# Ledger of designs, part 7: VH-VL binders against Phosphoribosyl-dephospho-CoA transferase (mdcG)

Target 1, 226 residues: Phosphoribosyl-dephospho-CoA transferase (mdcG), of Bradyrhizobium diazoefficiens (q89xp2)
Amino acid sequence: MTSPCKHGDRPPGRHDLVFVSPAGWRAMLDARDDLAADSLLARWPKMRWPTIRRRALPHEATGVALGLPLPPSAGKKRVALLVEIDHVASVARPPSLQQARAYAPRNWWPTLDRLDGLALRHSVDARVYGSLAWQSLTGLDYVTGRSDLDVLFEFRSETDIDRFVADVAAIETSAPMRLDGELMSADGAAVNWREVHGGASELLVKSIERVVLLDRHQFISGATGS

## First folded at step 22 (VH-VL; from y2 with heavy chain Q65K)

Design y10
Fold by OpenDDE, fold request of step 24:
Structure y10 (fold): chain C 226 residues (1-226), chain A 119 residues (1-119), chain B 107 residues (1-107)
Amino acid sequence: as target 1 above (226 residues)
Amino acid sequence: QVQLVQPGAEVRKPGASVKVSCKASGYEFDSYTIDWVRQAPGQGLEWMGRIIPLWKIAKYAQKFKGRVTMTADTSTSTVYVELSSLRSEDTAVYYCARDSWEGYYMDVWGQGTLVTVSS
Amino acid sequence: DIQMTQSPSSLSASVGDRVTITCQASQDISNYLAWYQQKPGQAPKILIYDASNLQTGVPSRFSGSGSGTSFTLTISSLEPEDAATYYCQQYDDLPYTFGQGTKVEIK
């Protein structure tokens, strides 16, 4: 019996890193003949690299839906995987800005540092996803000259979101890369920070369960569950 | 430094429940799996189960299903194991252990909690 | 469940001796095996992971070898502080299982 998630527990996030057991990897790969020829996929479990949690497709009612992004050198293919929950060995948060910094281009460092400082000032938990995250996790080349910096900002009820996104926009003006990212509420609902900064009355809210349009005030107030 | 701190000892009567805490420090608590392992006096190590704090999902050994509950409190960086319907055979040292980042081997252990079940 | 069988259950050796402990798995677990040391009254400590990788801070006199179903822990030159019980553990699949343990005593 999976203990019911008590009201207030953080739901699984779309960007959570998921480690799979050795038996789980064998089971997943054995079920996918189409992946047998992919050398990186064969290497992935040996290197102990994580997968990423993704939204389940309608036909994936059972199990944990996982994603595996291959680097540009491998055609940027996104591999969709499905694993039994019992084969989930560990789950981790995405890397922090500080953790990812060492793997970022040097010209990104000032922007990363400014964002980290901003997040700290606003009591926002900032994590990296996308190309920089995978570069930091695997040591493979994911970041290119066209790559965006993808940041997940977990905010609290007390966070001045309007001020926060304004400050993010200000940082972007001097950044060598585009700043992409999501504002995530405690319940796991997330919105692109640019939508919020743009002053939209309705926001495209993404969660692990659904994509919905919500009123801006509803999202900010955390009333996404109803 | 990574540390797991447990209480020293607990005494319970048969039929009672015991809840053992494991306070973690020195690392990102919610990004590591915690295992519970017990050891009866003079016996070997027995895996009880594990909990993934971030998702608050637990997996238990079949032997303990129905009697064991593992929980995690991210606000206090503490994991708990509760064992109900205690028997004399449940007398053991109970260890929490942090798994490697991928959740495979146990790289850091608590000092253990002696749980004594006596009449 | 994967069964782990250790041999011997106990041994006595002198300081400076080479000590070998074996662990056999009931099925192929590749290299997903760890070795732990437990001294009396203490919690277990990891020595080896992935069958042959020495944990940071562990003396080089400890080594692990093997793959598949057969594994070996070797102490090249036994020291007094090595008196302990040693356990192998598989993490290929749940439930995690341990060997019965090998008690190493110093003569």
Scores: ipSAE 0.936, ipTM 0.969, lowest interface PAE 0.4, mean pLDDT 95
Fold by OpenDDE, last read:
Structure y10 (fold): chain C 226 residues (1-226), chain A 119 residues (1-119), chain B 107 residues (1-107)
Amino acid sequence: as target 1 above (226 residues)
Amino acid sequence: QVQLVQPGAEVRKPGASVKVSCKASGYEFDSYTIDWVRQAPGQGLEWMGRIIPLWKIAKYAQKFKGRVTMTADTSTSTVYVELSSLRSEDTAVYYCARDSWEGYYMDVWGQGTLVTVSS
Amino acid sequence: DIQMTQSPSSLSASVGDRVTITCQASQDISNYLAWYQQKPGQAPKILIYDASNLQTGVPSRFSGSGSGTSFTLTISSLEPEDAATYYCQQYDDLPYTFGQGTKVEIK
């Protein structure tokens, strides 16, 4: 009986890093004959690289749904995995902007620094996901000339979201890459920052459980009705 | 510096419960798994279970299932282990330990809490 | 559960001696083994992880070897401060399990 998540517990996030036990890796890979020929997948557990939490598919009623993005050199394939909860060894937040900086192209550094400073000023927790995150986590080449910078901004109830996204947009004007990303509330609900910046009355809100259209005010106030 | 701080000692009667705290500092608390390990006087190390703070999920050794509860408070960077229906055999030093980033081996240990169960 | 068996349970050696402790797993755990040192009245301290990797700050006289089911901790030249109990631990699967320990005493 999974103890009901008490109301104050942050639900699993869509971008959470998930480490799997050695036994869990064996179990996952043994169940997937179609993956047996992939050398990177065989290497993944040996290198102690994480997976990423994903939304479960309708037929995945039990277990923890995981994703593995392969690098461009391996065709950018996204591998879907399913693991038993008991084989989850650790869970971590995505890399910070500071942690990912050393792995980013040098021309990205000014933008990363500006975003980091902005996040600090607004008491927003900023994390990197997408190609830059995986490049930092694996040391493999994920970032290309067409890559966006994907940032997750966890905001608080006191955060001036309108001002924050305006400042993000201002930073993008001088950025060498497109700035993509999500604003995440404390309950794990997230929306694309561009949608918020566009002034939409209704927002497409994504969580690990569902995708819904919510009123802008409801999302910002954290009143995402359970 | 990474540190795990525990209380020094707890004394309980048989049948009572004990809750031991482990306060973490010097690292990102919610990104590391914490294990609990106990050691009876003059005995070896015994794994009790682990908790993943970010998801607040725990796994317990079968021996303690039904009597043990592990919790994490991210706001205070503190992990707790509660053991109920205490017996004299539960007299031990209880250690919290931080796992490696992957959640495999225990790289940092608390100083331990002596729990004494006596009538 | 994976059983870990250490040998010997205790040993006495002189300063400068080479000391060897073995750990045997009941099944193949690859290199997912750690060694810990515990001094009297102290918490355990990690020495070796992944069977052979020396933890940062641990003296080079300590080394680990082995894979699969058989593992060895070696102290190349025993020092007085090495008097302690040593434990192996597997982390291949839950529950995590420890060896029974090896007490090392100085003659």
Scores: ipSAE 0.935, ipTM 0.969, lowest interface PAE 0.4, mean pLDDT 95
Fold by ESMFold2, fold request of step 24:
Structure y10 (fold): chain C 226 residues (1-226), chain A 119 residues (1-119), chain B 107 residues (1-107)
Amino acid sequence: as target 1 above (226 residues)
Amino acid sequence: QVQLVQPGAEVRKPGASVKVSCKASGYEFDSYTIDWVRQAPGQGLEWMGRIIPLWKIAKYAQKFKGRVTMTADTSTSTVYVELSSLRSEDTAVYYCARDSWEGYYMDVWGQGTLVTVSS
Amino acid sequence: DIQMTQSPSSLSASVGDRVTITCQASQDISNYLAWYQQKPGQAPKILIYDASNLQTGVPSRFSGSGSGTSFTLTISSLEPEDAATYYCQQYDDLPYTFGQGTKVEIK
């Protein structure tokens, strides 16, 4: 039987990529006529594309809550999925900023390069989510002229967060897109970088379990994102 | 180059436990499932279980009756299998194997650790 | 559990012969089947995934076919270095299971 490891680091995060097993896809398609009827969703298992971890709804006490963002051409819809833990075949981190670069519009490249350099200098792990992530994962057209750059900045306890966000702000001033960046602690709790840069005394902290308002010092101290 | 490195051999008495390491390199450790497969002398391959390192969750084959534990240490890119209450029939080569990215088939194997259980 | 049964248990063939090994699943596993080769004293290595796809670096004399419950591994012209034990493995559902193996010897 499946059991979670009790002593692990980096608990499940809201942006983890999740690959569903053949048995898992079969069970979902058999139970969900809406999935089986959609040509792109029916093809998803054959393409071996991942899904994404999402926060569970209250009635989803068992199972693994997943999302599947469709491209803009399919109505920019996010499909909700729920699978049994034994049907999770693999879990991966979101695409790195560097991996996603090749799939970004050319005019985004200088901004991506500056962000990657900044992340390296601060020992921050930079990942993408949102439209650029799904474009890099699937090869389908997700990024439009109005798309944000959605970046996860996973920081370490020694990271100077205030200096980091100041440097992010400087990069955004010349960027061709809006930067929707999240600062993520090792426990998976995340805040928007603008709240930190703006000096807010309370931050809206998002985790896989809930969304809470925490004092700035609570978040910086690394309080868990329950 | 993707590699899984295991120790060559371990010797134990019946009733003891053994913890076999598997150190990964050349790829993003957290993003791939690892299987453990054993092979008794002259016998075929037997799946023991797998671990998903990012979530620290494992699934074990029923045969091991809860005496197997798999763990992952991201800081050292190392997976472990621990088998307790050893019996002579646990004498085998123990392989770790990395799955394809989607977690379906085993595309890279360690060279194996010979665990000998003898009185 | 999905039972995987290989046939034959062993065979002996000459260099240049066409060799076919079969694998039967106890239920429909679509194409979720891999073939591994294991030479004496070595770890297994993957030859074929998804029933018919050659892994990078595997010689083209190896091929796989089948779907559902019946699968074959074919060596179109046996070479001396192909002496090994071959295993099929399903990954349709947990627990993953292997066939018992087919030992291929050179006459």
Scores: ipSAE 0.867, ipTM 0.942, lowest interface PAE 0.5, mean pLDDT 90
Fold by ESMFold2, last read:
Structure y10 (fold): chain C 226 residues (1-226), chain A 119 residues (1-119), chain B 107 residues (1-107)
Amino acid sequence: as target 1 above (226 residues)
Amino acid sequence: QVQLVQPGAEVRKPGASVKVSCKASGYEFDSYTIDWVRQAPGQGLEWMGRIIPLWKIAKYAQKFKGRVTMTADTSTSTVYVELSSLRSEDTAVYYCARDSWEGYYMDVWGQGTLVTVSS
Amino acid sequence: DIQMTQSPSSLSASVGDRVTITCQASQDISNYLAWYQQKPGQAPKILIYDASNLQTGVPSRFSGSGSGTSFTLTISSLEPEDAATYYCQQYDDLPYTFGQGTKVEIK
């Protein structure tokens, strides 16, 4: 298998997986009685599962804002966490399509295989987030019959994004689920793939810092990788 | 398989600096934390610090703060440690080590680089 | 900083002997402790993680036990290739710290 070209150095991203140190977990559980009282949340550090980077809320001026998505059986909510930078033990990229495949419903496999092949042909690094990602990371049941497939497509400067999204659309026509995908540039800015496919002149660009409206040219020209 | 490759030896005079490389292969480089550990001749292991390559952030042991810099180059899958204002007591073998995925313990070690500081 | 104290500093034993090395932490570190083996002229190699979990490829004669502040590495039947220095290391909190090492020699 051909590894994708290395992307330029990027700032911390919205989908980064973040592992909290033992001291970090202790500090959070000691400060948050609601977390310590919940059996699944108290178990999280023992299972060595990661958290996910999230945008900071207005009152969170310092620290690292993290989220912990619970499965549907636990109410399907996202627990907000805030840790000191020194309590970040490791940071990892989201699971690849290949890593997530074994944890997906069987009827999703052809779609995952086609997306993986498409990503390889276009030199795009394809990752999962959302329910399939958390199912693959934890083994808990996150994916339901109504779940979207959430895919992160990290593209490169030479990627023909118009052709890529047209091919994604073709794959979705036979898919058993809705594709909720993001195109991510080398600088970590992302847009929904459907906005690009639909020919929108202005795109809703999301990053860890903010959500802004850029015209299509600004997104492409401002997002070229190094 | 997972591998960390370091140069074998470096020689410097007191007051100089040294930059030791650690080239990773066989795994997704930017998803694992790297530690640096040194060992003076006949002595035990001493943790110098660690770097999280994806975010390019490092934490240093207090003893080395102000003299040590750790960097990561994702494009070449290489981590560096640079130690400045060298003294004879900095003579040691310098190891890089990859942490487990959650960043807890050191599961793969480089073979070490002998840095000799000699007038 | 969490101090890690190993005992003994060195020992000499015969092939087939049971060898026990202890490690004391200056505070409760739960099970966040690893044991490393370092043979002369080589890099350290992990043996045990999380106090008692044997790393893949490590012979079953090695075992670890303990939690909190007191930990033990045991070699059930010493082999010639086990001549090495053994280090414990805590990863409960930064800075990470090692014990001073225990040198094991074969008689």
Scores: ipSAE 0.870, ipTM 0.944, lowest interface PAE 0.5, mean pLDDT 90

Design y10
Fold by OpenDDE, last read:
Structure y10 (fold): chain C 226 residues (1-226), chain A 119 residues (1-119), chain B 107 residues (1-107)
Amino acid sequence: as target 1 above (226 residues)
Amino acid sequence: QVQLVQPGAEVRKPGASVKVSCKASGYEFDSYTIDWVRQAPGQGLEWMGRIIPLWKIAKYAQKFKGRVTMTADTSTSTVYVELSSLRSEDTAVYYCARDSWEGYYMDVWGQGTLVTVSS
Amino acid sequence: DIQMTQSPSSLSASVGDRVTITCQASQDISNYLAWYQQKPGQAPKILIYDASNLQTGVPSRFSGSGSGTSFTLTISSLEPEDAATYYCQQYDDLPYTFGQGTKVEIK
């Protein structure tokens, strides 16, 4: 009787969407006089838009570190926020490729569809982050002619990573945009897919807690040393 | 269709524990907060707490702190509430409810589980 | 904790009548208020969110108004199926709190 792999507590992910309570928003904004003049920040809680989980800054106070990316029209400023855990109202995964598709430029659609199909074939969970995600979440213009498509690929232990990234690279050859993104293991550790595809022996592995160099095999096998 | 399914009823003696399940379907389970609300016979609604499945973090009402535990199993899309040291006053219908996308109001409810605490 | 005071506790009205239920919050909760309907032996069902937004599938005879500390649920023309208990709930801050409920009976 193989003991069901206790799917370990998935740590918070760097790309998780975080919704904050109304009281939490007031507390955050009241603590930040420097943000008082920003009309989008005042609008953000009213529109019920999410924030994104980020790594804590060095010497940052205790709390949940959040990011809020402003659109290009607002200077692409990234606002760093901190909230108490009790004011986290909800946490969600980033939008799927399918969900984001309607908000993407039409010339992106074939690439999105191919990536979605690839992910399904390899049993990879693909999510969108970056400009397209925020465009889909807010309805504001985030995607420009210079925007990359940022995709998070959550892989499983049985996933053929080398084949998968090769297929991603193949899709990129006909894509109207650059494909950026990360391969993420079940424990939340992530690597840029291009680094893996490039055949590097050591990979820059990013998690919510740390950034480390790991052996390629260690990362692929899920032995990220957490 | 979004559904939350609960067991019909549970009977316990005073001092015992009860664990009520809430199986979710029809949506992305780990992207929505679940609340637990109970209702004693002939009484109003009482919020017990909530759990955020993706991070497995829970917040409880002060009244239940120390006796209540909420858990989520993403593999089965099921949330649980466990209440220990049961008293007659804990006799109630226990509801799980899915919150809105932002985790504010309760847009879908389970059918409720009647928990009876009797000697 | 934010206290929600609902009034009246019960009312009886005829079919076609206009029914009004009020909810008072102990502090300013902006528009972070929901209304629920609960029929006997059933789970609550959401009617209104954000004080005034009608939930999808809810009849247009239901409406919500108010902000800050004072809120109102209105049934413009009472139908027989509207016999139920209604609850307001704030979600401005934890813990979430409900009004004590208003039982609506049909004469």
Scores: ipSAE 0.937, ipTM 0.970, lowest interface PAE 0.4, mean pLDDT 95
Fold by ESMFold2, look of step 23:
Structure y10 (fold): chain C 226 residues (1-226), chain A 119 residues (1-119), chain B 107 residues (1-107)
Amino acid sequence: as target 1 above (226 residues)
Amino acid sequence: QVQLVQPGAEVRKPGASVKVSCKASGYEFDSYTIDWVRQAPGQGLEWMGRIIPLWKIAKYAQKFKGRVTMTADTSTSTVYVELSSLRSEDTAVYYCARDSWEGYYMDVWGQGTLVTVSS
Amino acid sequence: DIQMTQSPSSLSASVGDRVTITCQASQDISNYLAWYQQKPGQAPKILIYDASNLQTGVPSRFSGSGSGTSFTLTISSLEPEDAATYYCQQYDDLPYTFGQGTKVEIK
């Protein structure tokens, strides 16, 4: 059999999981007494949990900007981290819907299964981020009764996006939670799925570098300004 | 089953270049760092560098900078190491190895490619 | 660069013997150390990670200990299939470095 040809290289993205090296953690904890004093954050390297790529702040011109979302029991905040590129040991894609399923509330499972089936039929790669992702990564309690399902839908150029979002909308009508999903083009740019379903002619496109208003056809074609 | 498949052997003359492939299967290629390690005849293991396929970034051991290039092709789940300006001292078995998910130690190894540099 | 020094370079022991191999790091690497086994004609195979954690599928006669700068691999009762060269490797910081190896032979 022939492997499908992936069109274009995927650039670094907002949802990439980033593992920091032992030297990187040591440097960061040595520089940040607030992190070293927090028992959960001090244990993060021992537990081998990743961080997440985030947009850099204006003063963070050098290094890799990372976030570390804490569970609700620790205040539901996102800790900002900055590491040297040489201290990035590994980068991974977010958990798949299938991988995350076992960590979701049982009443979410039918919705997750329907989303998996839909993604397969449209050749869309479906991933989770947000509370379910972090619950699956850490085993800590991130998902609450008020949690959204945060799904990243990575589509291909041949995907019928209009049909896809219509089917997502149909799934949400009977879902036990709000679906806060993003459509991601091959170039790593993403929009909220509702903007596409709503028929907007211009979309708010988010990437690791910027937030830009693009014409609907530019986003669908993957012609994001580079 | 996680596998890294390499060609068995390559022969080159001094001054030439060699490009060794490492085809990955059985896991999500984009989510794991790959190291290259070589072993000269009768000698120990020597780390050459590593590549992070998702970001296409590599770090090389200082000894090899200027002569080594590591690349990844996500469409074929393949990494490559290319070593230029070959010398007889570059005769070695060249291994690719997949790191643990967090990128710390090497949990799966290719079978190695014997590169022989001789006149 | 963090230098890793193994001792001894080689040893011979009988089946059933307890075998110990030492690895010294040139600086504190906490517990960020792995042990690999390499049999003739084969690629290395991971045995121990984080100095003391046994990799899945590795026989329980293998164990690791130590932290900081001094580490030990122990084979509690040597088996014929344990004849191999053993390498330690640090992953505390780049560049990753290996010990020079310890060849274990069966008498």
Scores: ipSAE 0.865, ipTM 0.933, lowest interface PAE 0.5, mean pLDDT 90
Fold by OpenDDE, look of step 22:
Structure y10 (fold): chain C 226 residues (1-226), chain A 119 residues (1-119), chain B 107 residues (1-107)
Amino acid sequence: as target 1 above (226 residues)
Amino acid sequence: QVQLVQPGAEVRKPGASVKVSCKASGYEFDSYTIDWVRQAPGQGLEWMGRIIPLWKIAKYAQKFKGRVTMTADTSTSTVYVELSSLRSEDTAVYYCARDSWEGYYMDVWGQGTLVTVSS
Amino acid sequence: DIQMTQSPSSLSASVGDRVTITCQASQDISNYLAWYQQKPGQAPKILIYDASNLQTGVPSRFSGSGSGTSFTLTISSLEPEDAATYYCQQYDDLPYTFGQGTKVEIK
């Protein structure tokens, strides 16, 4: 049982799962009359499904910005929520590739397994977000024939990022789905793996706080200036 | 097996500080909240606060605000509670407990640490 | 803060007896209530969550009922090993609060 790479201290991430207290759910929903008629939203706290942390919107009130993606059957609406920090009951990391595997289409399994093996070899922590994650978390149908596999790759300073992304690209060649995803540094800054693989000198770096263009070497070295 | 391990006992003088550790194992440490609950001799259970290891944020009961600090070390899967300005009334067994995945109820408990405050 | 009031504070019953412990919340907490058992010298152990869900490994003689403000823990047939103190706890909102406890003794 390969001990998962001990993740160092990292700031809250954009893909972190957030569980809200019962009182918090009441407060959030009571503040949103526009959501009162949504049966799935009413069910969400009862099912104890998590939300996802998101970047705050411009001019959004103080609090923890949360996202709730509805499944395709519900129009793929993304509900933006805001909760007080005191109503955050728990936070979790996104599902691992292994955890999400059981909820993925069978034809995705070889790709998931290859990615999991790759991540292990490179001491990268790989997590699933997007449609597959939500399908695994809720049991609802989020994955369609057009869905991408969204993977968050948490890399370390010792990780050969160039080799890693090359290997990801190689896996994609035989994958039944598009591989989307982000490389995340220890400080929580993330870049699309395809940008890195493309050899760009500047990368669009996303964090919970900001979106900035950074030099490739600065990002890889972990010097994101946060 | 999910386990929380605490030290057996601590003795302190009034006015001193105590730091109790809680080492977690058998689960993904960063994905669960930890609560601290104390119990004075012959008394009931008292919730002290919680720590969210992944975000390193804590919420404390009002009674302990200003004297309590909860921290988490993800590298060692260990949570700590520090209580300062100790009084005789702080003599109690201090428990760490793992919350359910959503952070609601306490499903696994440490064995407790007896903290004795005596002159 | 949500206040939790247990009754009785203590009881003595014989093996095989039906035992009932009640917990009242100062406000509506829906079903966000847990019951714990604590034996002398041991940490509390969860018995029931969400007012009526039996925790894995807990004997079926334990049951929970109630919602809103009134809750009940029932031991259908008391066993010697059930001698303990029982606590209710709400997790509707922070701070978490416990009942005062009910000590169950065997006659």
Scores: ipSAE 0.925, ipTM 0.965, lowest interface PAE 0.5, mean pLDDT 94
Fold by ESMFold2, fold request of step 24:
Structure y10 (fold): chain C 226 residues (1-226), chain A 119 residues (1-119), chain B 107 residues (1-107)
Amino acid sequence: as target 1 above (226 residues)
Amino acid sequence: QVQLVQPGAEVRKPGASVKVSCKASGYEFDSYTIDWVRQAPGQGLEWMGRIIPLWKIAKYAQKFKGRVTMTADTSTSTVYVELSSLRSEDTAVYYCARDSWEGYYMDVWGQGTLVTVSS
Amino acid sequence: DIQMTQSPSSLSASVGDRVTITCQASQDISNYLAWYQQKPGQAPKILIYDASNLQTGVPSRFSGSGSGTSFTLTISSLEPEDAATYYCQQYDDLPYTFGQGTKVEIK
C-alpha cells in the first residue's frame, strides 16, 4: 500500500486546485438546480475561481470529486461537485505563502514572513489552504478572528524534518493564530506537523486515497523513496 | 520571463516517430495546462491536444487519438508530444502553448518545431 | 466539434483604415473566444481573451466584441506592423478549434 515514490513525481493531492471548463460548469448547472438558484454558486464560473480536489465518496467511482468551500457569510459549508475528467481544464498548486500574504490580516504578516523564510532555508515548498487560501483566491471574507493558519509544507529528501518542525513550533509561540500545518511527502501523503514535533512513533498519514497509521520511520522512508 | 523553448527542427522518414520537447521557465510549471497546436505549411492552426502537468493527464483531438502521446516531466519543467506512424501530411510546425491559469486560452507560445517527414 | 468560420479569408487595407474581422461559431459559446495574431515565421500571439478583454501589452487600437455565436475583431486604425494573419479560437468545449484565419495585408 505504502510504495516508495520517486522524487519529483507528485500524484493528485487533496489540496490541488481544480478549474472546471465552461462545458463542465454548464453541465453541472443544467443538472443541479440548487447551484443555478444560489447567486454565489451561479457566479463561481464567471469569476473563474477554482474548486478543490476531495476524496471521493463510495458512489463516486467515476468522475472527479471536487469541493467548493463557501465563505462564513454563506454558511461555512463545502458544496460537493462531481465532474467528468474531460471537464477539468486546469489543475494548480495551492497559493504560496507569499501570494497569500496581501490577503491576510496585517497582524499575521510577521508570522507569514517568518514561515516563508524558514521554508526557504529548509528548501520546503510552503503553501496555504483553508480560509486564507480561499480569501486570497476569491477576495471574499473567509478569515475570521478564530481562524487557523493552514499551511502545507512539501518537504524533500534532504529536509531535516525534526529541525524544521522545531522551528515551526518556535514561530507559533509568537503567532497571533494557531498553526494547522501538514507535512507532505513528494508522493502526496501528509501528516500533521504537531504529531512529528511531539515525537509520536506512529503518525496518521493522509492521502487522496486513504488514511492510515504508519510508523514514523515508514513515513519518512516512504517519502524519500527508501 | 515566461518562456517555452522548443527545438527548431526534426526530420523523420514515413512510418517513424518523433518526440518534440517544450521546456518551460519563468512560471510555476505544475500549475498551468499546456496545449499542442500544429500548422502545416501555408495552413491554419490545428489543436492536437493538451496535458495537465500536475496530474499528468492528457486529452487528444480525435484525429490524433492512437498516434499521439503527451507527457510531462516536472523535474525538468518539460512537456513532450510524441507522434507515431508519421506520414508526409504530418509535416508541420508543432507549437506548445501555455494556457491561462484557469486553462481556457493560450497566453504564451513556444516558437515551434518544424517536423519534416520525407524519404 | 464546434466549427469556427472566419471571414474574410484575406483583406488588403491602407494604414489608418478601420479593419474588421468576423468569426462565427456553430453553436453558442458565450464569450469563450480568443483572438491571436501571427506574423510570418513567428508563433501566434494572444490579443484578446473572453471575446473583449485586451491582453496586457496589446495596443489599444485592437478591440473585440460579440457573444454567443458572432464575434468581431476590430483594428481602429491600421498600422504597418499589423500585417499578419489573425485567428479566432473557441474554448467553450473540447476539442478546442480555430477559425481558418484572416490574412491582413497593407496595400
Scores: ipSAE 0.870, ipTM 0.942, lowest interface PAE 0.5, mean pLDDT 90

